# VH-VL binders against q3j2p2: the designs that were tried, part 1

Every score and structure here is a prediction.

Target 1, 133 residues: q3j2p2
Amino acid sequence: QDARQIERMIEGRHGLMTLMAHELGKLGGMAKEETPYDAEVAGKAASNLSALASVISPELFPKGSAVGEAEDSEALPAIWEKPDDFAQKISGMEEAAAKMQAAAGTDLASLQGAMRDLGAACGSCHETYRQKD
Positions, changes and structure headers below are counted from each chain's first letter, unless a header gives other numbers; antibody chains aren't numbered by Kabat.
F, E and O stand for the ipSAE by ESMFold2-Fast, ESMFold2 and OpenDDE, each averaged over both directions (binder to target, target to binder). V2 = 0.75 x the mean of E and O + 0.25 x the DockQ between their complexes.
[cut] stands for letters that were removed.

## First folded at step 1 (VH-VL; framework fv_sotevtamab)

Design s1
Fold by ESMFold2-Fast, scan of step 1:
Structure s1 (fold): chain C 133 residues (1-133), chain A 121 residues (1-121), chain B 112 residues (1-112)
Amino acid sequence: as target 1 above (133 residues)
Amino acid sequence: QVQLVQSGAEVKKPGATVKISCKVSGYTFTDYYMHWVQQAPGKGLEWMGRIDPYSGKTKYDPKFQGRVTITADTSTDTAYMELSSLRSEDTAVYYCARDRYYGSGSYFDYWGQGTLVTVSS
Amino acid sequence: DIVMTQSPDSLAVSLGERATINCKSSQSVLYSSNNKNYLAWYQQKPGQPPKLLIYWASTRESGVPDRFSGSGSGTDFTLTISSLQAEDVAVYYCQQYYSTPTFGQGTKLEQL
């Protein structure tokens, strides 16, 4: 792998996560009742999140892009040591995002349930595969 | 290692209230919903309700609505299920069970050992 | 309320033989958006809590022996034990999680 291409991929991964966090912030605020629930806003945010999550795949994590191997990377070596488990974590996040898309526009309680599911799926992947920092 | 440890067996009279605890360890308590399931002697499993330990928000099955209260204490990583106005038909083993990822309507990867509640006069 | 019905209520199978347990839901538990069946299987031995065997109808839980398999889609599901061992004597439950959780009535598996 070209070092410049690896650096660009890491930048791309960080950009994707930033956009996902933006959509999650809107949904989370409503789920915690910090902002008023709005079915249209929630539905749109969930749709955007689902589209972003669909881009996540192992090919965004080429060999040589781990923490310690490339600047600004937070990805732990375990991603490449346990590729089947990493793929399963990604699938879990995709499932949770799909549930969010179905639930977010219905009512506050449905949003809260789906947000809890999504938070657990995201946390499970990060606990195993992202540098704590 | 994930563990759910429940309080011990109880014997109660009709009309009494019982409160069962479920202490968790080995994971972040607030990251998973906690559910309660009833199993009458020689019978199947019946979902009672659940709590989100992070928000304290609960949902109950209509069959138990008005008699069941589920709470969570994040300082001790303990969930509670309180059942009031006990009847002989409430004699059962009660389980706490962890939601794997998917909140209300989930499957359960870890269960407490069960608490037998006997309601008799 | 989705009603789960298992068949048979009980069965006896000789060691080394195949055991088959069926589960039917009153409505489909297949979610079209992710193409997954919201169905799990549990094993319960006397004095013990249920133990998760299978989720998403056919995914085996970590640590569960290969002789256990799940199949089916929509409303009709099957748990198969390809070669019965003595430790498999238990009650088996199916559970849907497409909506508020409901369980089948259980199937008691005994050694013949």
Scores: ipSAE 0.000, ipTM 0.515, lowest interface PAE 17.0, mean pLDDT 82

